# VH-VL binders against Protein RESPONSE TO ABA AND SALT 1 (RAS1): the designs that were tried, part 3

Target 1, 230 residues: Protein RESPONSE TO ABA AND SALT 1 (RAS1), of Arabidopsis thaliana (Mouse-ear cress) (o04515)
Amino acid sequence: MPNTSSSQSFTIFVDGWLIRHRYFVEQLMCASSLDETNRISLEEQQSLVAQFLSHCLQYYQEKFASVSLAGDNVFTFFCPPWFNSYAKLILWVGDFKPSLVFKLTEVSVADLTRHQKDRISSLKSETRRKEREVMRDFALVQQSVADPPVMLAARRVGAVGMVDGEETDLEEAMEVLKAGMAAAMNNADQLRCSTVGKVVEILTPPQAIKVLRTIGQLHLRLRDRDQERA

## First folded at step 16 (VH-VL; from t5 with heavy chain Y101F)

Design u3
Fold by ESMFold2, fold request of step 18:
Structure u3 (fold): chain C 230 residues (1-230), chain A 121 residues (1-121), chain B 107 residues (1-107)
Amino acid sequence: as target 1 above (230 residues)
Amino acid sequence: EVQLVQSGGGLVKPGGSLRLSCAASGFTFSRYSMNWVRQAPGKGLEWVSSISTYSSYIYYADSVEGRFTISRDNAKNSLYLQMNSLRAEDTAVYYCAREGFEGSKYGMDVWGQGTMVTVSS
Amino acid sequence: DIQMTQSPSSVSASIGDRVTITCRASQGISTWLGWYQQKPGKAPKLLIYYASKLESGVPSRFSGSGSGTYFTLTISSLQAEDFAVYFCQQGNRFPWTFGGGTKVDIK
């Protein structure tokens, strides 16, 4: 009976997801320890990495479903309430920039081989190119929509009204913008998931655990209200 | 075989103490959060307590907070519930249950067989 | 605390019938809803997680649906072995809470 928007529904999903996310970060922190008594096997490390990636994929699958629902305001996903105020200042298409993962890898892993560095450098270039493509495609949608509202305003001032057709044009422009925003979000999220996955493929399981620990910790800080009081 | 084997329990007088144990086998225990859930005779299920994979996050139902202590020992693959200041209303079958997140699954997918705790004067 | 209200509390049905059990949450819980079956003297068994995902080894006659505050468990063709009590449980926010249960009896 209450008319809950898809962004409100997604915020509620995130509450439950964050409980499990904290448990994963706990595991990643312990697995990255030098304590031999608590060190899990290499195969178990691979399993933890796979499960954490699956946990993150679930988040974006639910986000995709929420963004695609008719009747909800897609604009809220670009200024999302499930991030704290500081995090909102640094968002790229409503979430972290995919290429951030390369900086997080650099600070988390000290023992990259030359071969790994070369592969990461190539991936970094590819990722930045795809980031520009996402932004270019969305900018073209914004441009195609922004011009009609200016022309409609000019017609109103000039008193040469195009009744009916002008209202239809504005409604169509808003639907194009909403669709373009949803597409940009989905493309950005696909790039986020793909980039992290490809970085993990380049790394050894111990290295991947260190990077994923850093990613998981950062995302907690960007979402946790308790971080604002510290 | 993935299994949770419970032990402990029994008859105790009000104000007494009891310690429940739950031993895990067939899976990597430190990958799962753990829960205690109880069921009074002829009644429904009531969540009692949860503990995260390495004990950094611990939660209790209001009815048991301050009297019960959940703990785990990952080296022994074991979960515990220390029950102090027991009351008649604590009489129930107590289940341990893991919450799995393998393959993006979330839910209490493996349960112990249950241990009866009876508190009576 | 999130209150979980199940309906009906009991149902008698014939083998082959479709049985529907509902669960309502006092607050939104998104899809963080599980369904459990409990037979007399046994521990609960997970049937459905994420409101609609079937646990492995559970017969396909069981299905779940819903999100937000209203959820259903459906048994498409009731079998004799489905005599049990069914519980919903929310896993969105602590404390975890269960519905009061629905006893399904064969006529």
Scores: ipSAE 0.743, ipTM 0.890, lowest interface PAE 1.1, mean pLDDT 86
Fold by OpenDDE, fold request of step 18:
Structure u3 (fold): chain C 230 residues (1-230), chain A 121 residues (1-121), chain B 107 residues (1-107)
Amino acid sequence: as target 1 above (230 residues)
Amino acid sequence: EVQLVQSGGGLVKPGGSLRLSCAASGFTFSRYSMNWVRQAPGKGLEWVSSISTYSSYIYYADSVEGRFTISRDNAKNSLYLQMNSLRAEDTAVYYCAREGFEGSKYGMDVWGQGTMVTVSS
Amino acid sequence: DIQMTQSPSSVSASIGDRVTITCRASQGISTWLGWYQQKPGKAPKLLIYYASKLESGVPSRFSGSGSGTYFTLTISSLQAEDFAVYFCQQGNRFPWTFGGGTKVDIK
């Protein structure tokens, strides 16, 4: 059976997803422009925001499904081959850090009200707290790599074959590790989605469009390999 | 009512040119990517071209690349297909089709009635 | 290009019959698959999108399933209006490609 790369299911999905993502980003770009010719109604803006959020949610749902149901290797998501070198610098539990959205909001929206700023500040604090929780859990999972079955296997690499039963123990340990990693990633992804959603709830539709544009563009840039050649 | 109404087409000699039009109504045209799909007589469906909402992304089938040009005018709610250097193999019913994006539809959910293009000497 | 192969090319069935049509992709396309119905002299109509989602207004007797490279369209109880040609279409990568079609005829 051709060693279907452990991330084939999700990568295949993303190819199709990216086509639509580009379309959304294009719409967001146009909707955020000051050009009167591209002005859409408030209702249409709200619709665009909702659709884009749904689009983003689909990404993470499929990501989860690919690992949990399709059997994609969860480890691949912590060092994704589809991300460029710059993306790797900002990776937090398989994707961008949820709190990055606040910085993106700051650079995208110049006309935040005081009330909005206060709400965003509160949300930022909450998000950071949750990030720490995710990181703690993730750290615990990472520490499991030092568990005896894994360490024993590592020590025996290149040495005399594993003793009877040790392979089974290692396999079980790896499954536990994978499950833990998957859970941590899922928690992180949920936090990403919820944070973006909550930020959007604080913003007006025009403001939200600007932020979502930036997020959408960032996602494309993180996957752009041509930037590595520059 | 959501609809696409097509016009243009007809009989043309090999090497000739035609322009197809597709007029959209009942929805916000500028929010949808559009496609052209053709069907030769008694044959299956063949995708021809796609254009994004604001024309930043355009795709063609290899069979028509360099000869056909897809374009849109959002102000007029219109999609176009300029067909140049027409060949006998281009004889088909041409459909314009909207690509749905609501709720992850990601399919061609609205179609025009079709326009016959006949390339014959 | 991703090749889409439909099977069978033709099927004869009676009203009330269960009809199953298969579509195979030459490579993985995840769930980026649509099913269309086309009646003679008419434009295609979307039935199923994203492999298994029923388009609005389409009867519940239609269902889609599958992922990766293997997909099925099922009509649980064939009705008189269901005699038509059915096409699958992949939307994973350009160029979009359609299956060869399956004609459902009245037995």
Scores: ipSAE 0.886, ipTM 0.960, lowest interface PAE 0.5, mean pLDDT 91
Fold by OpenDDE, fold request of step 18:
Structure u3 (fold): chain C 230 residues (1-230), chain A 121 residues (1-121), chain B 107 residues (1-107)
Amino acid sequence: as target 1 above (230 residues)
Amino acid sequence: EVQLVQSGGGLVKPGGSLRLSCAASGFTFSRYSMNWVRQAPGKGLEWVSSISTYSSYIYYADSVEGRFTISRDNAKNSLYLQMNSLRAEDTAVYYCAREGFEGSKYGMDVWGQGTMVTVSS
Amino acid sequence: DIQMTQSPSSVSASIGDRVTITCRASQGISTWLGWYQQKPGKAPKLLIYYASKLESGVPSRFSGSGSGTYFTLTISSLQAEDFAVYFCQQGNRFPWTFGGGTKVDIK
């Protein structure tokens, strides 16, 4: 029986995760509003930021675990059925590009200090360098699809079958490919988390809340299927 | 001290109405989602309703949908359950419960003392 | 709705015994599971959240494990104060649902 049950572990997790994510986004929205009725203390703002970051980290931890431990198909994350058409346009190694956070910061925060801008600029350069490294590694993995075992299998599509040993070779090749894809995705996810964390460290709590609000909202919008009907 | 104190409840005839209240203290009420859970005499726990921090997300059990209304007043640190068209099957101890959100904490970590609702002719 | 089935419905044990309670979900719920303890005439108390995380102030003799559809609560060494009813609760999808409960009685 194809272990179809294992490929859904992450999606099941995300159902529960999204419930909490909506709650966080609601809080971030209110905390970022100019309405005095929704004003929270600096300490509470810091707490909210920390909790949201932890929430986001959990997402990527479970994503990793689903592939590495639960046996979810890593290929699903590169064509995720849970993302809408818009999300698919901005996919970079299974999710949004880490450097997108800088654009979101620019749009969300209007009162950055000179010092903050300099730090963000430095971080942006570093992040982009790391993105290139991830992409190089990922490209190598993608090129492995052209390896002989995979290509032979592709050529025999519709043919009488694979000869003895070829199936094993293909299976092994696919496992290597999956492992490579998983590694690349994990590296990308780590970079995503690290980048968001470092940006938040540069920002004041009110500024961080605005950026995190935008990030949180983006996650919801990427999964909203109703936008495809509009 | 983190605490939820409940009030309201009592005896009501079928078709009647009651309003339950839950007062929060010792924590920032506006940062927590809240729940109502009930327990019929000698029975298990049944989730009734949930409300998010700023009331954007509200959920009901099918058994109470259209009859019960959950609401909150963050300025008063209070949670409410308006119960209309009460039935004998609604007889239970009702609990308000806070949903934890610290880190990966997603359970109902603080409970009120409960209030008895009896629906009888 | 996600159905939660607890087993056993009741268990008799002695102080010092290892007690294991199981909870099965009708569908996958990942690790969105909580365990609660309820004593007579009292409100439930959270013991375990996220299937295996111990709530603050809860004794280490309590542990939770499992993922997907099968979960367990274990009391490594039963104490006098542990005689109570235990409930599992899924938090993966609304409506929230509880197991039927397991009564732990003194043998």
Scores: ipSAE 0.890, ipTM 0.959, lowest interface PAE 0.5, mean pLDDT 92
Fold by ESMFold2, fold request of step 18:
Structure u3 (fold): chain C 230 residues (1-230), chain A 121 residues (1-121), chain B 107 residues (1-107)
Amino acid sequence: as target 1 above (230 residues)
Amino acid sequence: EVQLVQSGGGLVKPGGSLRLSCAASGFTFSRYSMNWVRQAPGKGLEWVSSISTYSSYIYYADSVEGRFTISRDNAKNSLYLQMNSLRAEDTAVYYCAREGFEGSKYGMDVWGQGTMVTVSS
Amino acid sequence: DIQMTQSPSSVSASIGDRVTITCRASQGISTWLGWYQQKPGKAPKLLIYYASKLESGVPSRFSGSGSGTYFTLTISSLQAEDFAVYFCQQGNRFPWTFGGGTKVDIK
């Protein structure tokens, strides 16, 4: 069989995606330069922003397909091998936290207007509320596994054998948990994508270029080789 | 009128050198990575070299590494291939091609007309 | 290096026939595969990118499918202008590699 494991297939996809990602980061770095000789037109800046967002959307579309059909592989997406060990310390639901974008904007853009700052502040509050919703929904799913009837069935597996119906209850609880993990990842990724998109809508094309450059560079740095693989 | 127009081919002796040029027009050249692909007479396609949009990433096929040098000049909308220590096996039509990143599209979507390079004594 | 194996190396077909060309990669390449058409004396032309996406201006009788290591290009009803050589190409990892080509001839 070909590479049909969900996480293995996604890792192979990412290899090709990263080649193009590096080329986008080159373009974003050059476009954010103060060098007027190399500055592209406003129309081309808008095009570059749209194409980079589409490139990032492709990543999450492929991830969604992989996660949705992961089965037991879903656990790997929460501790993903395509990030280095340092990056794994800061993950939220297997990837960057959506609200990190606001810090990256603050660092990357010095010329936000008061109107833009107010819109970003409102979006930041909305995003943090949605982050809490993702975690609350997943916590409720986790509670269904901890309920006593399921735990009694699990303890019995090690002793004699399941009373009729008990093994089915445990298997159903595990399937609910896996589905809940996949749903949490999908909802988190949708929030990641929508948050970046909404920030870009608030920004001018030159400002958006600077933020997207920083996001693109972060993606590369989160995947740099680390000493733990030596 | 998106175009890649090639020049610089010809006949050279083994061990000689040749420089191929590829001039872009009708699109923003610095938005595209560039490739050289060759085709020996009656044979298939062989990738030769690639260069990223601002030259930070450069790759060569094993068969040409150390002998060929890819470069680009974004101010002149031009791609180059310097070919040194040429061998009879390098005889081919050489194509330049851009890689498109438009939307979700990735692939070599625009090609030059081809330049014949003949290495013969 | 990822080797790309095309099958068949040639096919003789009539106008209106359905033709399927197969491409197999020696290692997984996800969906990073393109299909190219080359007519005599001309440069290759991109038909399909990302294994299944139709390039602008390419007739809908062309379609691509597959992922991983196995891919197909299908021409649902051959036309006179489709007699050419077809190449697959992987774009997952350098070096880029092409299949050996499939010549589609009349009759």
Scores: ipSAE 0.775, ipTM 0.905, lowest interface PAE 0.9, mean pLDDT 86

Design u3
Fold by ESMFold2, fold request of step 18:
Structure u3 (fold): chain C 230 residues (1-230), chain A 121 residues (1-121), chain B 107 residues (1-107)
Amino acid sequence: as target 1 above (230 residues)
Amino acid sequence: EVQLVQSGGGLVKPGGSLRLSCAASGFTFSRYSMNWVRQAPGKGLEWVSSISTYSSYIYYADSVEGRFTISRDNAKNSLYLQMNSLRAEDTAVYYCAREGFEGSKYGMDVWGQGTMVTVSS
Amino acid sequence: DIQMTQSPSSVSASIGDRVTITCRASQGISTWLGWYQQKPGKAPKLLIYYASKLESGVPSRFSGSGSGTYFTLTISSLQAEDFAVYFCQQGNRFPWTFGGGTKVDIK
């Protein structure tokens, strides 16, 4: 029988993943350098973009597996130890907000065509609607555990114990909440991956490298454990 | 076609210096981190040093820190190990190895043939 | 440093036998574990990465499993070319560390 929580296991996975993430950011920084005459070939740029996206997909695939395992406390993924204290101030459903990618695109590239801008604007609207849907669905789950019968059972203090039936109701409500939190996390992560992928599809390889460099650099700063120890 | 071809090595007195080279061909060198791994005669494998794709991250085993310097030249597709203040316990076959990053693949997937370094009076 | 302990140090086996090699990490390493094969006078060759994924060109008789601190390499039906030394290696945290090796000999 395993005795390590899935959130603890995921934290250990992230330590190894970050080593490789640093190497990808290094490559993205060099590929996007100001000396465009030394730029790597278009084929190499396309390969680097694909490899970085695959690397990021690995992260979320492992996260999904960790959230899905029986016996683990899903609540830890909403306040995750693999982000530093400053990063936790800006999290949305335990990670970055999908629509952040649009701001990072605006600051990373200066040569978007009108057609690209229109496609990004449409995607941005769709993404924000889906963000609201994730939050709405989770709010409905939270409401289900706040119904008066469950809250009456939970509010009893000083009694010998819970009245028969109330303990079972509370346990069932907590299982509903855990399932809803796991679903919200999965839906949020799918939206994160889909949104970045769709943005990259709109961009040229040189543009995508600049955006992915900015994303990768930001994520390193938000995960730097040395800042929390200093 | 994918190859790491090593050169250098030989017999050196304690306190001496030696430089190992590893030339890459058949792949885009700047996409791979590089490692030096050594194996003393009849013994197991010992990691020595690693260098990231553009040299921003460099790591050494405690046993060689301060004496060995890893470097790479991406324009020449070459990896180097400068070994100074050599000791008898540095006697080993030295391998260079690249670490792959494709999808979920992480590991030292291509190795050089190895070169012998003997430190003896 | 993460110590990697392999067991057994050697095993004698016949062609067609099932061979299992165990690797234990002194600290959790998630799935950042590779398996390598080394024949006399040759460089190591990657067999398994990420604890369970086969490297390109490696026969399907090789399989890896495990996560955390306990890992196995299994050869389901030993072939003549499989007599070698096998090493595990953790890639979770520097310094990279190898197990002591397992020699698979003909019986």
Scores: ipSAE 0.777, ipTM 0.907, lowest interface PAE 0.9, mean pLDDT 86
Fold by OpenDDE, look of step 16:
Structure u3 (fold): chain C 230 residues (1-230), chain A 121 residues (1-121), chain B 107 residues (1-107)
Amino acid sequence: as target 1 above (230 residues)
Amino acid sequence: EVQLVQSGGGLVKPGGSLRLSCAASGFTFSRYSMNWVRQAPGKGLEWVSSISTYSSYIYYADSVEGRFTISRDNAKNSLYLQMNSLRAEDTAVYYCAREGFEGSKYGMDVWGQGTMVTVSS
Amino acid sequence: DIQMTQSPSSVSASIGDRVTITCRASQGISTWLGWYQQKPGKAPKLLIYYASKLESGVPSRFSGSGSGTYFTLTISSLQAEDFAVYFCQQGNRFPWTFGGGTKVDIK
């Protein structure tokens, strides 16, 4: 059986996931509409929010599993083939930047209370701090590639080929890099999930639905390859 | 109790038309995508059509595309299948089925009792 | 279209037996697979979703495993009520497609 790469497997998963994602986005759109005919109960709104969050969590759980098993293919997740060209320009560590959620909240919700604004501001500061931490860790991992042994090996490969033992050193260095990259990706994804969750906790169900609608729509836009032709 | 109750069907001549109905109760119908699945006598299951909660996304099997129309009325908690230009090959028990979504289920977790459609000269 | 090949087409077993049914997809479908049980004259019943998740109310003797292109339904100890036809179904891409079914008969 052709050894399907972890990224390919994840892509296959996403194809199925997107079918359901469209359904959820449709529901969120309807629930956020002011049309009296589409009014849903508060309980139903809460249920919709919970189910959508679960749906999103499934995505990142599957991604985590795939990244953990990716090996050499881990690099593909930083520039995923399941994203369109526009998405690739705005990606932060393989997906949307966690702090983007705050911008989306600001655009989606016009009736935030003062208390909610204060909480969101605090959360935003925390999230940005954590983003910096993720980036620092990521940078450290990247710097490890520039270590003298790796550089020497790289120089030799270009000139005379690898000397006995250098290949092993390079392989080890690559494994460290891959592991570090996977860890950074996982940390970033965790931050994404936690940020969305915490924002939703601050918001009322109707407010949350508006934000989640926007997030859901964004995800569709980032994955829609046909929109690049329009 | 969560249930789907089907009606319609029967005997029709080739080229004829039938409309199947599926009435939902015990759950919020407007939150679920719905399906039609059919089974010819003594044969396996064949997916026929799907419709999303607010009808934005509709899919058909190639075998019925252009002849069958899936629709829903959320106010009436009802799913429909309009079948036109019926063929002998369309003879089957037709099931309506709900697609679950809780806990990433995404399977057809609730089924109607089925309705027999017979196309014969 | 994704073709689902189910095997065996039929199996005769005794009460208490372990029964294994296999489903193969013509292409990768990740874990977007469901298993259904159908008794004569009745509608199908969902047993397993997402390849390995047990539907509520389904006995623990049923289990599903697999990912990608190869999937298995296992009945650890066959009971009298388990004599039925079983179907796999892929939900990765439209059109949805079912396996050909496996009839589990009493020996």
Scores: ipSAE 0.857, ipTM 0.948, lowest interface PAE 0.5, mean pLDDT 91

